# VH-VL binders against Protein TIC 22, chloroplastic (TIC22): the designs that were tried, part 9

Target 1, 202 residues: Protein TIC 22, chloroplastic (TIC22), of Pisum sativum (Garden pea) (Lathyrus oleraceus) (q9zst9)
Amino acid sequence: ATLTPNHVAKSLAGTSVYTVSNSDNEFVLMSDAEGAKSIGLLCFRQEDAEAFLAQVRSRKKEFRGGAKVVPITLDQVYMLKVEGIAFRFLPDPVQIKNALELRAANRGSFDGVPVFQSDLLVVKKKNKRYCPVYFSKEDLEYELSKVSRSSKGVGVSQHIMVGSFEDVLKKMELSEKSSGWEDLVFIPPGKKHSQHMQEVIA
Key: E = the ipSAE of ESMFold2; O = the ipSAE of OpenDDE; V2 = 0.75 times the mean of E and O plus 0.25 times the DockQ between their complexes.

## First folded at step 5 (VH-VL)

Design c9b (from c9 with heavy chain N53Y G57D; framework fv_ucenprubart; at its last look DockQ between E and O 0.48; V2 from the best seeds 0.00; counts 0 for: pae E 6.2 > 2)
Fold by ESMFold2, look of step 5:
Structure c9b (fold): chain C 202 residues (1-202), chain A 121 residues (1-121), chain B 108 residues (1-108)
Amino acid sequence: as target 1 above (202 residues)
Amino acid sequence: QVQLVQSGAEVKKPGASVKVSCKASGYTFTSGYWMAWVRQAPGQGLEWMGLIYPSGDSTWYAQKFQGRVTMTRDTSTSTVYMELSSLRSEDTAVYYCARRGLWFGDLFDYWGQGTLVTVSS
Amino acid sequence: EIVLTQSPDFQSVTPKEKVTITCQASQSIGSWLLWYQQKPDQSPKLLIKYASQSFSGVPSRFSGSGSGTDFTLTINSLEAEDAATYYCQQYNSYPPYTFGGGTKVEIK
């Protein structure tokens, strides 16, 4: 049996992203290039959502006075995606830069939202094992500094894998229970893993 | 440092069984790493045989080997075993164990030295 | 299941020249692709993970690229010690995994 949508959503709990809503608290949607479907924009930085709000206000008269930036958690976003609502992420540019530095050929762009994991970091809570996946490379590096002695940068980076958040979610959805993929938990930017686990795993 | 040390080469007759061991060191054997078995016939490519989960004793076998392969483990010695029964001449190969890492679940990061199994009269 | 087709099967290359090896998947595997090096009478050694990320201790002359169905391993300046057989492996399907047929690289 594969992992349920509720399980995947729970692994995402506590991470906020930002989007623009209208005066009726409906998400402001963008059309794709063909105009065939509407896609919600989700920003990892609030500043980027504020820039999007300004763009929306300049383009559409009906949004000038009523549109606003609103937060939404990734577990809520995931459940809306499962129900057929399409979203596009705007990642933190610092994390894109971090992702490109970790790849062997760093000539191109990084496709998707970067996430980071280390083979040196496994967390136990209430006799369960968790494999934390970070949205912030810096937060992962902080946690690694507590468990590993290495030269800064080079030694630490050899134990950090970067991947696309979208690819990891797809892999989780296709994975069997007892495969180890059920142990993943996503750590919000700016939180220690112990604090996050206490809040979401209780 | 992670090491996987396998048992020595064996010569078997058709119809016999072989049991190859793989002893792990340099990490916690039951911390959630799976162990894979992969074989390579002379002059051929690599062929996946199956996986065992030492922490929970779960196994998955490739369909080709279903019914002939058994994988077991001994947590007290940090050792996994692969037993292949009803041997044929085409089972002559080098058999490798490989650790599946924790990095998004599926990466084979360390390999044993290999065990040559020769099947002949 | 997923078939990986490597090309070429064999190439003989003068030292310091570039080597390019391709791996084509029968269906999209995202970036869930590994590259291994296997020298004669040795076990495989992981070179590249997640299509393009170097494994620890791998020389910088090795690089990987690609996503979806088309992948490339590049050795940008071949050294004598790089004579080996190179394999791709997909890990998009679980279980089982599949391997490419291999590419043997020799020094001229």
Scores: ipSAE 0.094, ipTM 0.638, lowest interface PAE 6.2, mean pLDDT 82
Fold by OpenDDE, look of step 5:
Structure c9b (fold): chain C 202 residues (1-202), chain A 121 residues (1-121), chain B 108 residues (1-108)
Amino acid sequence: as target 1 above (202 residues)
Amino acid sequence: QVQLVQSGAEVKKPGASVKVSCKASGYTFTSGYWMAWVRQAPGQGLEWMGLIYPSGDSTWYAQKFQGRVTMTRDTSTSTVYMELSSLRSEDTAVYYCARRGLWFGDLFDYWGQGTLVTVSS
Amino acid sequence: EIVLTQSPDFQSVTPKEKVTITCQASQSIGSWLLWYQQKPDQSPKLLIKYASQSFSGVPSRFSGSGSGTDFTLTINSLEAEDAATYYCQQYNSYPPYTFGGGTKVEIK
């Protein structure tokens, strides 16, 4: 059996993203590239959501007085996805840069939302393994600095692996139980690893 | 140092079974790594056979081999086994075990030396 | 399953020339692509991970690029020791992690 949606959602708990809603707390949706499907835009930075709000206000008069930026947690977003709502994530440009640097790619773009992890930060407690996944490379590096003498640079980067959040979720959804993918825990940006892990393990 | 050491070459008749072993060392066998099996017929490309998760004894078999392949592990000896039954001439190949990491490191970083299995009448 | 198609099947190349090998996926696999080098009577060796990230110990002349469905392995300046068969492999989703058909590179 594959991981349940509830399990995946639980792994996403605590991380907030931002979107635009109307006065009735409904998501402002945009058309996909093909114009066939409505998609909700989710931003990892509040400022990006604010920019989006400004655009919405400029293009849609009906939202000028009632639209607002609202936070929503990724677990909630995921549950909405399960219910059939499509979303597109707008990643933090800084993290895109970080991801590109790690891959040493001369590409100007990264497909999806970068997420970072290191085997050095894997935790085993009560016969269960936990693999923290970070949305911020800096957050991960901070944690690595506590477990390794390596501070910054090439040495630390060797222990950092980067992936696409969208791809990771897909793999989780397709994974079997006891495959290891159930061990992933997404760490909220800015949150201490120890604190979040304690909350998850408790 | 991580090492995967496979059993020696096998010669089998059609209809027989073969069991190839892969002994792992240099890392914690039950720490979460998978072991994959890949084969390569003479002069041909690499073919994915399946995966086993030694920690949880979970397995995944390619559809092509479903019903004929059995992957097992012995945690006490850090050894993974691949048994292929109802052998055919087309099963003549070098069989590789390869360690697979988890999560973002889920790549096949270490390979066994290969085991030649020859199926002939 | 995801099918990977490599091109060309065979290349005979003069040393110091640039070699380009392509791998096309039947569906988008993001950057979840590996490149291997296999020499005769040897096990495959990992060259590139995540489509463009060099594996440890891999010479700088090897590089990978691409995302989605189209990928490329490049050997900037072919060395004699680079004579081998190269394979791409996808690991985008749960198994099977399928391989390309391989590209044999020989030295002229």
Scores: ipSAE 0.461, ipTM 0.823, lowest interface PAE 1.2, mean pLDDT 90
ESMFold2 (binder alone), look of step 5: mean pLDDT 89; pTM 0.892

Design k22 (framework fv_ustekinumab; at its last look DockQ between E and O 0.28; V2 from the best seeds 0.00; counts 0 for: pae E 3.4 > 2)
Fold by OpenDDE, look of step 5:
Structure k22 (fold): chain C 202 residues (1-202), chain A 120 residues (1-120), chain B 107 residues (1-107)
Amino acid sequence: as target 1 above (202 residues)
Amino acid sequence: EVQLVQSGAEVKKPGESLKISCKGSGYSFTSYWLGWVRQMPGKGLDWIGIIYPGDSDTRYSPSFQGQVTMSVDKSITTAYLQWNSLKASDTAMYYCARRGLWFGDLFDYWGQGTLVTVSS
Amino acid sequence: DIQMTQSPSSLSASVGDRVTITCRASQGISSWLAWYQQKPEKAPKSLIYYASQSFSGVPSRFSGSGSGTDFTLTISSLQPEDFATYYCQQYNSYPYTFGQGTKLEIK
């Protein structure tokens, strides 16, 4: 059996993204390029959501007075996605840069939201493995600095792997139980690893 | 640099015991699954099983369950594959391979192989 | 156990040729498929994981595709160093079974 949506959602708990809602607290949706689907934009930076809000206000008069930027947790978003709402994530451009730098060989674009992992941060507690996955390379590096004397540089970078958040989620959904993918824990940006892990393990 | 270095070739008789080794270096040994693969002469690859060095969690192929034993010594970052009683049919090349983590699955690094020859 | 069947078992090709190797799973394995290259007297080399993702350092002429039960390894333009035996492996469920291999020989 594959991982349950609830399990995947749980792994996303605590991470917030930002979107634009109307006066009724409903998502402001965009049309896809083909006009066939409604897409909700989810921003990892509040400022990007604010920019989006400004665009919405400029294009649609009905939103000038009631639209606002609202935070929403990824677990909630994930569950909504299951309900048939299509969402598009807008990544932090800094993290895109970080991802590209780590891949080095590819000077092209990075598709999706970068997530970062290190083998040095894999832990086992109560007979369970946990692999923290970070949305911020800086956050990961900070944690690495606690386990290694080297906080930055080529040496540290060798222990950092980068992937696409969207891809990781897909893989989780398609994975069998006890395959290891259930071990992933997404660390909220800015949150201390130890604190979040304690909450997840508890 | 990630490396898996396996022990040297073995020539054994049927009924003898054997323990071959695979030493990992250049990475967090306890954080990666390590797999074993058999290749009989002129044949394809056979998945034996994997072991997690962190806690010695093991997964065996049903075909190899009870036939071999996987173990690790974390202190020297070494994995072992052992037979209690070798058979002629155990003659093969044996590879250890590291299973990549979530972003780099599956076997990303391989040992050079250990040739095991069992003959009377 | 999930059986992996490769096709063909062997093939001959020339340098510059487009080569396609297929792997079929006895049941759905999503995209949990890897491809390996093995040269004589050498350990296997990892080429593709998750059906279509290339390992680091793998030439761009190698590509993987497919999902579910049918998978394909493609070499867009065969190079002299590509003559080897190729294996697919599923890791959807234990045991992680291999295909029987495809020997790619020079014509």
Scores: ipSAE 0.274, ipTM 0.755, lowest interface PAE 1.9, mean pLDDT 90
Fold by ESMFold2, look of step 5:
Structure k22 (fold): chain C 202 residues (1-202), chain A 120 residues (1-120), chain B 107 residues (1-107)
Amino acid sequence: as target 1 above (202 residues)
Amino acid sequence: EVQLVQSGAEVKKPGESLKISCKGSGYSFTSYWLGWVRQMPGKGLDWIGIIYPGDSDTRYSPSFQGQVTMSVDKSITTAYLQWNSLKASDTAMYYCARRGLWFGDLFDYWGQGTLVTVSS
Amino acid sequence: DIQMTQSPSSLSASVGDRVTITCRASQGISSWLAWYQQKPEKAPKSLIYYASQSFSGVPSRFSGSGSGTDFTLTISSLQPEDFATYYCQQYNSYPYTFGQGTKLEIK
């Protein structure tokens, strides 16, 4: 009775990441441990995937023709992960900086893809709680400015929690119904939670 | 200001029924899971379970399943913990607490506690 | 169930001391760990969530660290009001279990 892969995937709907495919529409894989394993690189910023494409083209002649940056949605990525395909995310550096500023130990690195949430922003529909989780701190701050006039400026960050997307996915996979973790809805960068929920909740 | 106000102390005998309450205010009652925690005298904290006031969805700790019933009356923003037949082993302090969101998926605001004493 | 073991079970310290309390999980819990403070006859107070993040209004002398199975609560300069029992709690997997507590007493 853990949450199904389809449930977790639905919570990720609408968010695109970018990778490089070859002319056969297969993901270009990298050797992470110098040939020990092959993994796909998934970039949250398109420009990072373009830089990866340029690197791939300079290193391997079979990719010079037909290789391209392609979008893939996180729900599709999740389903491929469930099938045993390994991926590595390249987060947006701005969001890494945002995450480090929120953590008490601001002298390290942030491990994983940052996600953000606020106690001040909860959505109720049809007697169910929906907890929006953002990939962009700025998007969350914008929504908070509409809810609380007193939270404008320096006070906003005190209401924002940060964590690892990978930790959240693992916890959702291990969670059962009525745990509260089925209530999460991930908000794509650049979307309002209300718009996204209207599009996703049918 | 978030507040959880619990009903007063209870002194009961084994076999009696009991329903204790937790009234929430200062927040959207139906938007947060609410939990119950037991603390037996001189001992640590035991998680009893959580209830979502919006639809009364519940999750009990396995050790409390069937031993107690959680419920809500959302019209008066009040949660309840109920026993049909108290045992002496039910003697404890009972806290209600609001469950925080996702990363704060722990209790962020606590009621003052209700002492339940069950003795013959 | 995930067992949470705190060390030490009790500790005596003086005002101004640095105090370290540890918590070990019986299996990996990532960073899904909270710390609570409880004074006699009072409800617990939430201090730390997600292993290292402070709740609003918690003094900066309280800090948390760790991930996986080993976690630490540190009080950098003990104040008179800090003498209490401290509990860790995992919220990685149902049921969400607490450590047995660490009683911090004045010396």
Scores: ipSAE 0.384, ipTM 0.721, lowest interface PAE 3.4, mean pLDDT 83
ESMFold2 (binder alone), look of step 5: mean pLDDT 94; pTM 0.949

## First folded at step 6 (VH-VL; framework fv_ustekinumab)

Design k27 (at its last look DockQ between E and O 0.26; V2 from the best seeds 0.00; counts 0 for: pae O 5.2 > 2)
Fold by OpenDDE, look of step 6:
Structure k27 (fold): chain C 202 residues (1-202), chain A 120 residues (1-120), chain B 107 residues (1-107)
Amino acid sequence: as target 1 above (202 residues)
Amino acid sequence: EVQLVQSGAEVKKPGESLKISCKGSGYSFTSYWLGWVRQMPGKGLDWIGIIYPGDSDTRYSPSFQGQVTMSVDKSITTAYLQWNSLKASDTAMYYCARRGLWFGDLFDSWGQGTLVTVSS
Amino acid sequence: DIQMTQSPSSLSASVGDRVTITCRASQGISSWLAWYQQKPEKAPKSLIYYASQLQSGVPSRFSGSGSGTDFTLTISSLQPEDFATYYCQQYYSYPYTFGQGTKLEIK
């Protein structure tokens, strides 16, 4: 059997993203290039959401007094089923840069939200394996510094793998139990690894 | 650099016991699943099973369950495949291979293989 | 167990040719499919993982496609070093099973 949506949602718990809502606490939506579909924007940085809010206020006078930036957790977003709305994640540009630097192919662009992991940070607690996946390369490097003498340099970089968040989620949804994908735990940006793992490992 | 180095060729008789080895280096040995593959002479690849060196969790193919035993010695980053009583039909090349972790990869690194010959 | 069937079992081709090898699973395996290359008296080498992802260091003339039950390995322009035996493997569920192999020979 494949992983359940609840299991995937649980792995996303604790991570917040930001969006813009109106006075009725509804998502402020953008039109796609074709004007056929409504898009909800989710930002990993609050400042990006604030920039979006500023644009909304400048273009739509009706939102000047009621629109606001609101946080929402990734597990909540994942469980959202809104008809006629497509959600897109806006990644942190710093993390895009980090992802491109780590890739040998030196691609000019990165598609999706970067996520980072290391074989050196795999742990086993209460007879269960956990693989932490980070949204911030810096957070991962900080943790690596605790288990290694150096968290910087070519040698350490070889232990850092990068992927797309969207792709990882899709793979989790399509995976069988006991395949290893159920062991993934997404670490919220800026949150201490130890604290988050304690919360996840109840 | 990731390396898997296997023990040398073995010539045995039916009924004898055998333990071959696969030493990993250049990566976190306890964090990656390690698989074993059999290739009979002139034939295709047969999946034997995989072991997780971190806790010795094992998964065997039903065809090999009870026929072989996988184990590890973490202190020297070495995995083992053993037979208690060899058969002529065990004659084959045996490969160890590391399974990549979490972004969809499978066996990304292979040992050079160990040739096992069982004959009277 | 999931059975993997490759086609053809063998084929002959010339340098510069476009070559296609197929692999069919007995049930849906999403994209949990890998391709390997094996040369005589050598260990297998990983080419493709997750149906279409190119392994590091593998030439771009190799590509993988497919999902569900039907998968394809393509060599866009065959090179002399590409003559070998190719295997597919599913890792959707245990046991991880291989195809029977496809031997690519010089015409």
Scores: ipSAE 0.036, ipTM 0.681, lowest interface PAE 5.2, mean pLDDT 89
Fold by ESMFold2, look of step 6:
Structure k27 (fold): chain C 202 residues (1-202), chain A 120 residues (1-120), chain B 107 residues (1-107)
Amino acid sequence: as target 1 above (202 residues)
Amino acid sequence: EVQLVQSGAEVKKPGESLKISCKGSGYSFTSYWLGWVRQMPGKGLDWIGIIYPGDSDTRYSPSFQGQVTMSVDKSITTAYLQWNSLKASDTAMYYCARRGLWFGDLFDSWGQGTLVTVSS
Amino acid sequence: DIQMTQSPSSLSASVGDRVTITCRASQGISSWLAWYQQKPEKAPKSLIYYASQLQSGVPSRFSGSGSGTDFTLTISSLQPEDFATYYCQQYYSYPYTFGQGTKLEIK
């Protein structure tokens, strides 16, 4: 059997994104340029959601006094996606820059939300393997610097791989249980992997 | 440096048993899946299966299920591929390879290969 | 199963040439595509992962591109050590199938 939606959602626990809700606690949806489809905007930075709120307030009378920025966790977002609600992410631009620097040889744009991984970081807890994937390159670099400090020095950036969060989710959904992909866990910005795993994996 | 060193070439007769080895070094042996790949002479690559040395969890491709046995002795960081009764069709080069992680969830390091020849 | 078709099956080229090998998937695989190099009597060597990412220690004359169904391995200036057989492999969904190979020979 493939990994369940609940398993994928659990791997996302602890990471918040930000969107705008109306006074009825309903997410404010945006239309595409043609007005054909409603799509929710999810910002990795609160300040970007605040900018979206200002835009919403300037357009629509019903949102002026009642609309607000609200957090929502990625595991909750994932379950809403499974139920068919469409969202678009606005990534942290620092992480987009980090992703482009790692891929400069291709000169392409980065499509999607970047996530970062190193095969030097394999965590074993209670005879289980856990392999963290980071939303913040800086957090991953911090953890890798502990490996360099504890062993012969190795350039940390050469051990960092980057890819699309959306591709990883799709791959997890297609993966068989006991394929190894069940060991993947996403690390929220600003957290150490050991602290997060204690809170989530136990 | 990740290194996988395999046992030497084997010449066998049909019906004989065989166990070939793959010794890993330069990495945490119990933290990565290790795979076996067959390549028949002049042919492409066939995935045999993977084993997790940490707990000996195994996954075989359907065409090899019941035909071979993968095992590990983690105290000497060595994996094994074993036949109870060889057939002439088992003549091939056999590679062990370390499976990478996530974006590199493919074979990132390979042993030198073990040639197995089965003929009367 | 996702079928991987490489083109050409064989290719003759001279040192210094730009070489392009293609790989086509029977369905979309996003960027979950690897390239391997195999020389006679040697194990395969990983060159490219995630369609376009160069493995550590692989010369920069190698590059990968593509997403979805169509992928390309390019060698910008062929060197004598590059004559080998090249395989693509999808790792989007099990089973992780290989292409049939492209043999790159000296002209």
Scores: ipSAE 0.362, ipTM 0.698, lowest interface PAE 3.9, mean pLDDT 82
ESMFold2 (binder alone), look of step 6: mean pLDDT 93; pTM 0.948

Design k29 (at its last look DockQ between E and O 0.56; V2 from the best seeds 0.00; counts 0 for: pae E 4.8 > 2)
Fold by ESMFold2, look of step 6:
Structure k29 (fold): chain C 202 residues (1-202), chain A 120 residues (1-120), chain B 107 residues (1-107)
Amino acid sequence: as target 1 above (202 residues)
Amino acid sequence: EVQLVQSGAEVKKPGESLKISCKGSGYSFTSYWLGWVRQMPGKGLDWIGIIYPGDSDTRYSPSFQGQVTMSVDKSITTAYLQWNSLKASDTAMYYCARRGLWFGDLFDYWGQGTLVTVSS
Amino acid sequence: DIQMTQSPSSLSASVGDRVTITCRASQGISSWLAWYQQKPEKAPKSLIYYASQLQSGVPSRFSGSGSGTDFTLTISSLQPEDFATYYCQQYNSYPRTFGQGTKLEIK
């Protein structure tokens, strides 16, 4: 009765991250400190993947002529993770800053990829409830500003909750149907939730 | 402006039936699970269960399964907790609470409580 | 069922003190842990969600930490209105379960 991997993957549709591939279109993997494990780096910003490409080229001569930055969607990443492939995300540092500012106590770091949600923004479509979850706090704030037109803004952040994308995925995998966790739809940065839901829910 | 308003205190005898209420307002009643929590005199909080008003799906703590019945009347945005035959050990404060969404998938709004006293 | 054990059961403190309350889960619950405050004759109030995130309208002197099985609620400088009973609750799995509570009393 837990949510299927295919259901979780569909909730992630449309969001791209970036990594480096070699000339054979295989992902460039990092080794851990012990050299026992290979792990893929997935960047939420393209420019961070370009910086990673530069580091790869500087360290390995075989990559100088053929390595490149490539996009991969989060639903594809999720299905590879289900198959046992390990990845590490490099989040957008603006969103890390946003996450730390929402905390009452600054602990110096936010563990994982931030995602943002508000219970003021619940969408009903075809007698089903959907809860849009954002990778960009700014996109969520924009949508919330349309709900509270009489305020001068800023107070909108009082209705924003933040958490770890990785913990959300674990929770979804452990959750049974009818738990409410099947209602999540992740909203790509820079996209209106109504447009995205029209494209992925129907 | 989410509000949960519970029915008033009850004084009952063992063996009597009872149905207490929790009226929700200020939110979409059918879109959120609603839960019940017991607090026995001088004791901590016991999770009874949750009910989804949209389809009346329920989930009970094993300790309360078969001991109480949760129900809703969504036409008047009201949830109920019901006993068919009260025991003296049912004497407690009973709270309703709304289950939040996602990271707030905990009880984010609480009713004022209903004191149920069952005379021995 | 996941058992939640709080420590201490009660403590006495003065206004201005720093207070910590701990909560241990019988198995890993990641960060799916809430803290509630209950004042005498009142309903519980949500303080902390997701182990460390402050609920709206809760003063910044409250903070939470921990992951896995061990969690801490901290009040950095006690105020008169903070004397209450505090409960942790896991919401990783059903049934949801509460700690037994920690009563914070004025000295």
Scores: ipSAE 0.297, ipTM 0.706, lowest interface PAE 4.8, mean pLDDT 83
Fold by OpenDDE, look of step 6:
Structure k29 (fold): chain C 202 residues (1-202), chain A 120 residues (1-120), chain B 107 residues (1-107)
Amino acid sequence: as target 1 above (202 residues)
Amino acid sequence: EVQLVQSGAEVKKPGESLKISCKGSGYSFTSYWLGWVRQMPGKGLDWIGIIYPGDSDTRYSPSFQGQVTMSVDKSITTAYLQWNSLKASDTAMYYCARRGLWFGDLFDYWGQGTLVTVSS
Amino acid sequence: DIQMTQSPSSLSASVGDRVTITCRASQGISSWLAWYQQKPEKAPKSLIYYASQLQSGVPSRFSGSGSGTDFTLTISSLQPEDFATYYCQQYNSYPRTFGQGTKLEIK
């Protein structure tokens, strides 16, 4: 049996993203390159959403008085079934840089939203394993500093794995029980690991 | 330290049955999938399948489905690969390997291999 | 099944050379690709996971790149201990499948 949508949504709980809405609280949509599909943009940084809002206001007079940046949680986004709308995530450029640095010699480009994980931060409670996944490398490093004597640098980096949020979600959706993907818990940026884990596991 | 130790080399005749073993240590045996890989002499690696020691759930390659059977005895942290009737074409090196988790769900640790020779 | 095709099947190189091995998947596998090293009469050793992540203890001269269908393993400066056979493996779908291997020999 594959993971249920509710299970995946629960793992995403507490993380906020930002988008632009109109006066009717509807998503402001962009057209794809081909003009065939409507795209909803979700930003991990409020600043990016504000920049997008400014663009919308400059290009479309109809949005000058009613458009605003609004927060929405990832679990809500995941559960949204809007016909004809594709959502695209805009990652934090700082995290893109962090992800590229971890990939050693072949930095290239990073596609998607970076997520970070370390085996050293895996916890067990009530005979169940939980693997925290971070949207911020800095947050993960902070937690690692509590459990490891290793100072910041190459040593700590060796314990950090990086992946794409989009790839991880797809894997979770397709994976069966006991695969390990059911163990993932996404940690909101800036939130303490211990606090969030207690909230999700409780 | 994670270790996988396999049983010794086997010399068999066609039609005979065989069961080889792989003992895991240094990690939670029931929390990781364990896989088997075949390597025919001078050839590449063939994915046979994986088994979850926690509940004995299995996934076989279609090429090996019905040809071999994977099992585990979790009380002694040992996995098994068995044949009911060996064929000459079963002659190969057989590796057990632990499947890692999440981003690293590749075979991260390997046994030393068991050589199986089937000849008349 | 997803077919993995490596290129070349064999190559000769000298110590200090830059070596590149490619792996192509018959369909998109995102970044769910691993690289293994196998020395003669030894079990395979994992080198890279998720296309570009180095396993613990693997020298930095090894690197992986690519996504989707085309992947590359690079050794920046070949060392004597690097002469071996290398395999790619996809773990995007079942059954898991390996490339046919690339034998790296000393020139």
Scores: ipSAE 0.866, ipTM 0.934, lowest interface PAE 0.6, mean pLDDT 93
ESMFold2 (binder alone), look of step 6: mean pLDDT 91; pTM 0.918

